# Designs tried in a protein design chat: VH-VL binders against AP-3 complex subunit mu (apm3). Part 30

Target 1, 249 residues: AP-3 complex subunit mu (apm3), of Schizosaccharomyces pombe (o94669r175to423)
Amino acid sequence: TNEFFIHVLERVSAVYQPNGKLAFGTVKSDMECKCQISGMPLLLLSLRPGTKLGNVRFHQSVNLKRWKQHPDQIEFIPPDGKFTLASFQTDFATQKSLPVVVEAKNKLDGRFEVRIRNTGKKSVENLKILITIPQALKSVTVTEGNYIFRASKYTHMEEGILEWSVKKLAWTSPALVLTGFLAPLKKDANSTEESSSYSKLEHLDLQYKLQGSTLHNFKVESLKMLNHPDKKSYKGVKHTIIAQNVSFR
Key: E = the ipSAE of ESMFold2; O = the ipSAE of OpenDDE; V2 = 0.75 times the mean of E and O plus 0.25 times the DockQ between their complexes.

## First folded at step 11 (VH-VL; framework fv_disitamab)

Design c58 (from c52 with heavy chain A107Y I110Y; at its last look DockQ between E and O 0.56; V2 from the best seeds 0.00; counts 0 for: grease 19.7 > 18.9)
Fold by ESMFold2, look of step 11:
Structure c58 (fold): chain C 249 residues (1-249), chain A 121 residues (1-121), chain B 105 residues (1-105)
Amino acid sequence: as target 1 above (249 residues)
Amino acid sequence: EVQLVQSGAEVKKPGATVKISCKVSGYTFTDYYIHWVQQAPGKGLEWMGRINPYSGGTYYNQKFKDKATITADKSTDTAYMELSSLRSEDTAVYFCATEIGYFWGDYFDYWGQGTLVTVSS
Amino acid sequence: DIQMTQSPSSVSASVGDRVTITCKASQGIDSWVAWYQQKPGKAPKLLIYAASSLQSGVPSRFSGSGSGTDFTLTISSLQPEDFATYYCQQYEDYTFGGGTKVEIK
């Protein structure tokens, strides 16, 4: 029970090309801690040498003078229990990408098809795919998971958001597929020209969680107790990526 | 693999008719538009028209509306373009292309190899 | 009827040169622009879609930018295989630009 836990939460807002290449994005991160060390420990948390935290806001116990001199070291006296040590922003590491890739197509018979796969080596959890539907749906099928059509603000209108939920997308899984069929729009009775009966679907958004992975080169290297240098405490570090505003263009 | 295979080169006299075929494989023929594009010798690309193979509906560039007739045969997965009343200015390479209906774009991903039509006296 | 004014009509360049090609639309078309490469005797090949997105298998020396009415294709360092004609196309009524022939200087 002489333990200190650090959970690094990385919240991602990004736009990707369909091939998985990042167009732009940001990562907003929190270091959520739980202190189970008795007394008044003076702790020194060391990050990977050279680490710089963008737009950082620290817990009030952090020695800001030391931080300014050594930006990869955080000295503090933690409160008991849960607290946020730091909130900061980082850009994506150049060599990293998110593992969920999407292919989405409109077809001339009013079908649309969304295919997703996991290109990583870890399972993706709580995957949600949100598709804006500007006209009535006839049917939806999915190879896995469930779906809900959520009407916009108009309960008597057929417009809304189609939400496809998958609890777990394993890295060994084949691509998962949603197929939908739009109900046709009325053809203008006075038109003699071909008119599309189907609006083009153009956008979708993803949400999901990915445990044990990071999108930056941030790493916790060590935790030392400065006022009791020979005492040991357990350091537990966990990383979670929360993809919350991910789209494709 | 998606393929668009066009019929071979044609030599025609003024006033004749030619019908160019474009056989599609590698996807469901009725899923996407088929377009036709003209390229006169040494000139740029010019869009001629498209067909919806599901409905049979067509849409033409006004320049070509009296020259070209675009059709599709669902049973053979083949689109056709007929050029009538050929003139020397109709000498060109004619391409077919598929417009894939991505959410993020409507671009011509797959092209036929082109069919040269030569009109000479 | 959206006109795509492509410039220049030709570029004389050497291997390793940076080449910039522009297209200007006669009205706003957001990012609905593609760029194609065409080599002699071949069909066009899609390079860039949605103004800035690289097609699969296209080298990273190609890039696209722009929105609204002004669009640019850039080749950062020409290679021997890049000598070709390049076309922009907009997708509201399918008009192509006039083309830019990139030639050996």
Scores: ipSAE 0.535, ipTM 0.794, lowest interface PAE 1.5, mean pLDDT 85
Fold by OpenDDE, look of step 11:
Structure c58 (fold): chain C 249 residues (1-249), chain A 121 residues (1-121), chain B 105 residues (1-105)
Amino acid sequence: as target 1 above (249 residues)
Amino acid sequence: EVQLVQSGAEVKKPGATVKISCKVSGYTFTDYYIHWVQQAPGKGLEWMGRINPYSGGTYYNQKFKDKATITADKSTDTAYMELSSLRSEDTAVYFCATEIGYFWGDYFDYWGQGTLVTVSS
Amino acid sequence: DIQMTQSPSSVSASVGDRVTITCKASQGIDSWVAWYQQKPGKAPKLLIYAASSLQSGVPSRFSGSGSGTDFTLTISSLQPEDFATYYCQQYEDYTFGGGTKVEIK
């Protein structure tokens, strides 16, 4: 067969400012590989010159000595089948916008709004928004998709997670909106005359899949078989972005 | 368009009481806090207090807790601030303000035009 | 109460100059700082919120930075319309800085 596949999976954690703009983000990347090469191939993966892999963890097959000398080159003898060649983390160096923008609003009467927009040029798949609900939820409406409220199993039964699911968010789609209504807090606020009767939403997890895109400048330049340079086994690199762990502060 | 329109200038004698209004438009009145800010002549800004127009709950700067009473009328989308026992030191421009639109907003993105209160014997 | 120490109290500058105003909070307040511009006889105008977020309609020559206790408002190239008094404000108890008057040199 003599085939080698690389799939780069990027997982994004993001913190948003109160205005819904990205404040800080990190990308955790996994290089998932599939090796279908007969024998004991010695492979050299060359990355874009100057590439720095932050907090990188390599597969045991990787020649670390060579990598230390050449940080943009990964030499290894792959195992058969699927394996993770490397995992690394990159901080958002530039204020890059995520392909999905989230805006959230809290109102004084217990209403809240979550707005989601696709700002990219590609459709986003399997969009899930997990909203931490700090108190009882009275009602929810969505412009698209489905929602499920999962109450906490522990001490605060009225609290829970609101899961908003959208199968596909096209890049041409208008913003999607979830509106919710929180029940008033039952607490006798003795401490301040104006204690908010409603808790604020503070945390959202946004999960989605975006194919064929990269958030960082990660690029594979070449894959070579060092012990058989005449053999071509490289079939290309696939990229997938998975966004998650979105918080507001 | 969001607008906060305050009542006109007031001239009062010491010991008197004045009530200034702030009418809001362009958004749902009960959605966001209304704040009041004092600015003495040639001086800086000082936050006085706020009201939750939905609940009617108020929170004051300790400095103004005995001076100012903030109220809101949901039927007219109007917030009020009453200043009692007026002294010369209360001569200032008073602003109403609100914060609209964001998740964690405790800043003032919309302001009234201000109301000058002059206390003179 | 959180105090906001703003400096300088005044600055003389010319058109085209870079102007920097600082606010120091008495305790850590993350990024919960706003900046306002006020012209004589007018209400304050929001410039920056959340320490570094530019309010809609505000020129890009304005920028905010900082977190924790130290915050900065920067005007990259002062324009004639920028001569005004500027205030920082923290979110927790709404304390304002003392103000900085930007005057023409």
Scores: ipSAE 0.396, ipTM 0.704, lowest interface PAE 1.2, mean pLDDT 87
ESMFold2 (binder alone), look of step 11: mean pLDDT 90; pTM 0.926

Design c59 (from c50 with heavy chain G101D; at its last look DockQ between E and O 0.01; V2 from the best seeds 0.00; counts 0 for: pae O 6.3 > 2, placed apart)
Fold by ESMFold2, look of step 11:
Structure c59 (fold): chain C 249 residues (1-249), chain A 122 residues (1-122), chain B 105 residues (1-105)
Amino acid sequence: as target 1 above (249 residues)
Amino acid sequence: EVQLVQSGAEVKKPGATVKISCKVSGYTFTDYYIHWVQQAPGKGLEWMGRINPYSGGTYYNQKFKDKATITADKSTDTAYMELSSLRSEDTAVYFCATEIDYFWRTDAFDIWGQGTLVTVSS
Amino acid sequence: DIQMTQSPSSVSASVGDRVTITCKASQGIDSWVAWYQQKPGKAPKLLIYAASSLQSGVPSRFSGSGSGTDFTLTISSLQPEDFATYYCQQYEDYTFGGGTKVEIK
């Protein structure tokens, strides 16, 4: 086994405006590697020309002089086994969108409905939907997955966070649905005004993992062993998006 | 597909009563408010009132509180507005509209009926 | 009763022109304003909600801005299909502005 593996992890935080436009977003990325090449190989990793890595930090083995002269080439001597080659930031591409689409509605009888759909071409994994609940929750029904309600201990309103977990949202699946039912608010005994029985639900956050896709346009073009140019090395490259703070406001 | 379908045009004499219907399809009738809006010939839009089809509760523009009566029939998924003691100035197109309550929106009128012309003539 | 003062009452413009319509509320209403387009003989169509959020399926040449009492609808490059009357509406007691008729020369 004379192989080298690269796993590009993109950790995403984003806030979308009510109209669906991105208000704020960051991508923090790591190139995590696993070296199974014997000896002390001198490797040259070439990226797609024009790639820019923002605020990049390299593993100590990287030849920084080479990088400064050729900012699409990373020359290094890898340690055996797993290590992080680079950590960096990249621009959030405005024409690319995250694949999980959400519709969330309040209803006059105290029910609410959250529908989720995968618009991409890859399955979404470990999906969590976090819904802020401002009053007592009467019941919850889901078409798939599990839920748990984590009550706040710092209020008398029985507020909390409803967490809906879905192991896999396939791109061929119909929309998945959560339906919840709020318990009516109890009125103040001294109230002289007609009060609403149900607060409006306004907040929803997503977390998930997406394999085989990227939010930016960089690509590993080649991997060469400079000190043994007659030897061939297997190049394996994997991309994962980790959406950890995606919200709608 | 969400639709609001209103009853057809009416011609009435002064002093008469008219009842306009607004039939809802494409969502559960009791989920959202139904609003009514007046548009007199060549004039702008005026909000008249709303109904909660789940509870039957209503809320009216003060201008129309003695003119209009808004009701809802859950069995036929239909809202109604009755206009009483019609006068020539009540000649207008009357619209119904629904208000879908998304988490990050408030009170926009998403879908409108086609309008019902009521003509009051001597 | 919250009054919505809409101006201008009409505008005549050429295709490609930038058109700006304003509404002023008689008291603060944060960003709870909608804008509607109405063509002759038809029902109004929602364009903008929450002062600045574009309704699904509405072309990006439409935009809204403002908060508090002053609100603006802008058409960045007027198209022939944009001939219509435009209304603002506030959500506290649902009053509409008086309307702005846009005519294409």
Scores: ipSAE 0.468, ipTM 0.789, lowest interface PAE 1.9, mean pLDDT 85
Fold by OpenDDE, look of step 11:
Structure c59 (fold): chain C 249 residues (1-249), chain A 122 residues (1-122), chain B 105 residues (1-105)
Amino acid sequence: as target 1 above (249 residues)
Amino acid sequence: EVQLVQSGAEVKKPGATVKISCKVSGYTFTDYYIHWVQQAPGKGLEWMGRINPYSGGTYYNQKFKDKATITADKSTDTAYMELSSLRSEDTAVYFCATEIDYFWRTDAFDIWGQGTLVTVSS
Amino acid sequence: DIQMTQSPSSVSASVGDRVTITCKASQGIDSWVAWYQQKPGKAPKLLIYAASSLQSGVPSRFSGSGSGTDFTLTISSLQPEDFATYYCQQYEDYTFGGGTKVEIK
């Protein structure tokens, strides 16, 4: 069989302001490929004209000379099977919206709220939210899905990871909400200061699958076999957002 | 060669339950979603639901959520669909089909069973 | 739910004719559309996936195009074996179009 597949996987890193606005974001992308072409095909992947791959790392099979001359063209002789053709990074414009919006609210009394919303027109599948809990967790409630708290074995502060799982977040679904309550820090017997200090949630890791979307306008225009221009050998290009790292600063 | 072989035709009375099977061969059973599709006589295709045989996770068309129960047995590479409270309107050919869950395969129903006719009559 | 409006419902054509079938999605679905052929008494057969990718073993006279909301299946030169019913499908929630029966003129 003469088949070639490309799957562009995107991982987002986003920093939000306290007011919930996106401050900064980056997208890391991997072009995962699978080659099932007999012989030694010479392939030319043409990207949308003007495409710029930032901080790109190429597979060793890539003709770097050609790429330097034509940054929107990747020429290579693929190995058999699965391989990563390229990895690159792009900056996320502040005007762009992420497919999953995350809001975190920290209260002074130890309560916290995490809100997630699908802002797109496609369902997000297998959504897992990993919340770093900086101190003892007293209670948790969720509007949907399940949660598990995994305590850290090594931290003095009973820190852990709260894992919130949602099988599907439909684009029509209202925002999902997780609420929690942090236990007050145990006062050292010798401290006269009654100030119950609560740590803030600062970091969330989201894992999910959103297919058919791209955050950096990456588009493959064509894949050609240069040594056999009459043969079409690729099945298509898939795009999936698989992760979103969120920091609140 | 990859094949989906469904169980034979069924004739049932109204109110009865029927369970049809779809045995898969030629590939790793757990690598694919198994879908079920209904086709009433002379009508179009209607998606009913799917199962991930690996996880056992199911996803249904809302229209069929109370009608169909989809299961899978990994030990026999067989998917099942049970139809309950059968009515005349449930008379149709039911197809199973596969959708691979790998990025290097199609997001389509690439392999189909031969279909199972379920007739509901008094 | 995403609706797929398929047109026409039927088309009469002759061998050698160009046949075009259209599906319109109620919302943008990128290229997540497949096309199937079904003959009487048989299971559907996958023709096109990802809107424009030809399934292995399918004749080159079949082609798919489109993105977003409008999708098209084209048979460049209809052959005797192509008289059948064709369906589009979207892969967000797997809804099928209503079908198009290609009949002999």
Scores: ipSAE 0.026, ipTM 0.508, lowest interface PAE 6.3, mean pLDDT 85
ESMFold2 (binder alone), look of step 11: mean pLDDT 91; pTM 0.938

Design c60 (at its last look DockQ between E and O 0.01; V2 from the best seeds 0.00; counts 0 for: pae O 13.3 > 2, placed apart)
Fold by ESMFold2, look of step 11:
Structure c60 (fold): chain C 249 residues (1-249), chain A 121 residues (1-121), chain B 105 residues (1-105)
Amino acid sequence: as target 1 above (249 residues)
Amino acid sequence: EVQLVQSGAEVKKPGATVKISCKVSGYTFTDYYIHWVQQAPGKGLEWMGRINPYSGGTYYNQKFKDKATITADKSTDTAYMELSSLRSEDTAVYFCATEGYFWRTDAFDIWGQGTLVTVSS
Amino acid sequence: DIQMTQSPSSVSASVGDRVTITCKASQGIDSWVAWYQQKPGKAPKLLIYAASSLQSGVPSRFSGSGSGTDFTLTISSLQPEDFATYYCQQYEDYTFGGGTKVEIK
């Protein structure tokens, strides 16, 4: 049925400072395609004029001579079915914030609270929150989703990971809350510092998926079939942001 | 709603002792530190010390270490600050304030209304 | 202890003016600075934490900046309710600046 589909995936790694500002971020992107065009079509994919693909690696069918002369045009003969047309790195736009915001507090009795909210305009999917837990964990409650605690394999004093999974965080939802309760540590008799039986919560990692959004203005402008210019072909283009390693200090 | 309610104004003579209370409501008393702050008339704010109401542990500004004694009573959800050997320069408004502890990024977000202590000869 | 040197001690300003207040720490304190507003006879009110983070319910005309040793509070367009005394505080060991009184005219 003479169709060609393009899915642009932006895989994000970012680190946020305690004040909520971005310390650094990288975006690794893939153009994943599915070709349902019969024959041996010679395709020309045109991107937004001025688009620059950093550190790009192309599918073997791409005419590299054409690309070097016209960096916003990709000429290729696609294989049947699914393939990756290009893999590249793009700059993380500093004025576009990732939509998931985290607030966390420790109480003096070893209880802690993590609040997660969506500040964007689209639902966040497949949210996974990984919380580094530096001591034994007595209990956890969540307002939504599921959790798994993976304690240290060797001692209760080594760090565990509390994994909180939420299938969807709607942009209209109230904040989701995880409440945990730490077991106290045995006091170090050799310490002269102010005594605390409870370590502070210092580190969270997030993973999630966001459809229909991009961190930069990457756009497919057109798709043409050069060797049969009168034949009509359909293109479908999707953008997905995959937050793979987003951490909060 | 979180609220810190302090005891009323006090008038004392030099050499006396005063004990100011700070009653907590709207959250679990042992969850967060309670701080004390002095403000002399027409002057700025000066931090005096804090208490961990869960453990009873205290930490003082060196200036006030021998002047102030900070305590907490879990049974009444009340923190106290006692000032001893009062002098005229101890005339001030005294505030209590809360801080939760989570990374050293949290400030004093809830304050008591203040207690005026006047030391006159 | 870490000293916080706040300037100016006072500023005379009109409604609509831009007001800038600075604090300098005696040593590096990253971004661990808060700003408070105090009106006569009232307790201080938290405006800014972590040098630049706006407290919930505080108008967007207030902003904070700085890191290390030099910190700034800015009121972009002064309103009648903003005439007050402002204090910075570092919360490594809780020292306050000397205060800045913002007065009409």
Scores: ipSAE 0.012, ipTM 0.526, lowest interface PAE 7.6, mean pLDDT 83
Fold by OpenDDE, look of step 11:
Structure c60 (fold): chain C 249 residues (1-249), chain A 121 residues (1-121), chain B 105 residues (1-105)
Amino acid sequence: as target 1 above (249 residues)
Amino acid sequence: EVQLVQSGAEVKKPGATVKISCKVSGYTFTDYYIHWVQQAPGKGLEWMGRINPYSGGTYYNQKFKDKATITADKSTDTAYMELSSLRSEDTAVYFCATEGYFWRTDAFDIWGQGTLVTVSS
Amino acid sequence: DIQMTQSPSSVSASVGDRVTITCKASQGIDSWVAWYQQKPGKAPKLLIYAASSLQSGVPSRFSGSGSGTDFTLTISSLQPEDFATYYCQQYEDYTFGGGTKVEIK
């Protein structure tokens, strides 16, 4: 057999400004591979010229000497089966958009709104939005999909996680909207006065599958078997964004 | 070697329809978008539309939405573009090109040789 | 629709000259820009992708720069084979620039 697969999995962390603009973002990537090549193949993975892998961790099979000389080339003798070839981090602070744009609005009266938009050219599959709810939830409405509220394990806390699920978000779809109402904070049991203060949504976790996208200009140019240059040693490279951590500050 | 081979030149009368083909070889057909680009004589490049051969999904330039129909046959690794209601203004060289869709940094890295469509009375 | 304004429309230059072509997007498109070279009677050839990445097999005298709205293709030292028409393209809606013809002076 002569099969080799590369799957680049990306996890995004993004910080948004109060005005809704992206302030900072990072991508954590894992190059997951599957090798089914007979013998002792010596492989050379060539990346886009000029590629720099930040905070990279390599599999033990990687020739670090060569990589230091050629940072856009990874030479290695793969083990059989599945393994992670490399894990690395890239900053995209200059990026203005993400494939899935998230906007959250907090109002003073306890209302909040979350907008999700697909800005890419491909559909997002199995989108799950996890919203940390800092106080009692009064009501929720969604334009699409389903939601579940899971209360905190602590009986005395009315906090929880609001899970909003959408099976598919087409790139042509209008923005999805979740609207919620927070209940006023209850003062101490002995006080009949309800607090007029409301907490703000500050963090959202998105889980989804978006194939065919990269946020850090990562690209595999070629995979070659150095000891058998006449043989193609791979079947394909896939890129998938699987998570997006969003913070509003 | 990856190649895009287009069908030969066409001469048509006004009002006619023409269908040109783009056969892909050297890579997995379903791993790339197929794009079509128009170039009128002595003019620049104009993007017409694309198809995802895997899903069959298409995306068109609004200018060509009513002019061009893009299809793909996975069994033959061939993309097609049909031009309807041909006019003299449709006289141009039409190119197919590929774009890998598993990264957004990709470009039209492979092109067909072009197909000249001439519309004349 | 995103428009790509390319300039100049034509440039006369000599072998060895530095040639600079610019493309301005009507809105921010990060680094999603490609540059192509086209010779008469031939299909376009990809030179640069992702604004600054050199396509495999393309000579190092070609370089791309820019982000957001302003992009530049540079030929550091023009060679005889470089006389051609060049196009920029954005990858949000795939719009091409108007082209720049590089002619011999």
Scores: ipSAE 0.000, ipTM 0.496, lowest interface PAE 13.3, mean pLDDT 86
ESMFold2 (binder alone), look of step 11: mean pLDDT 91; pTM 0.942

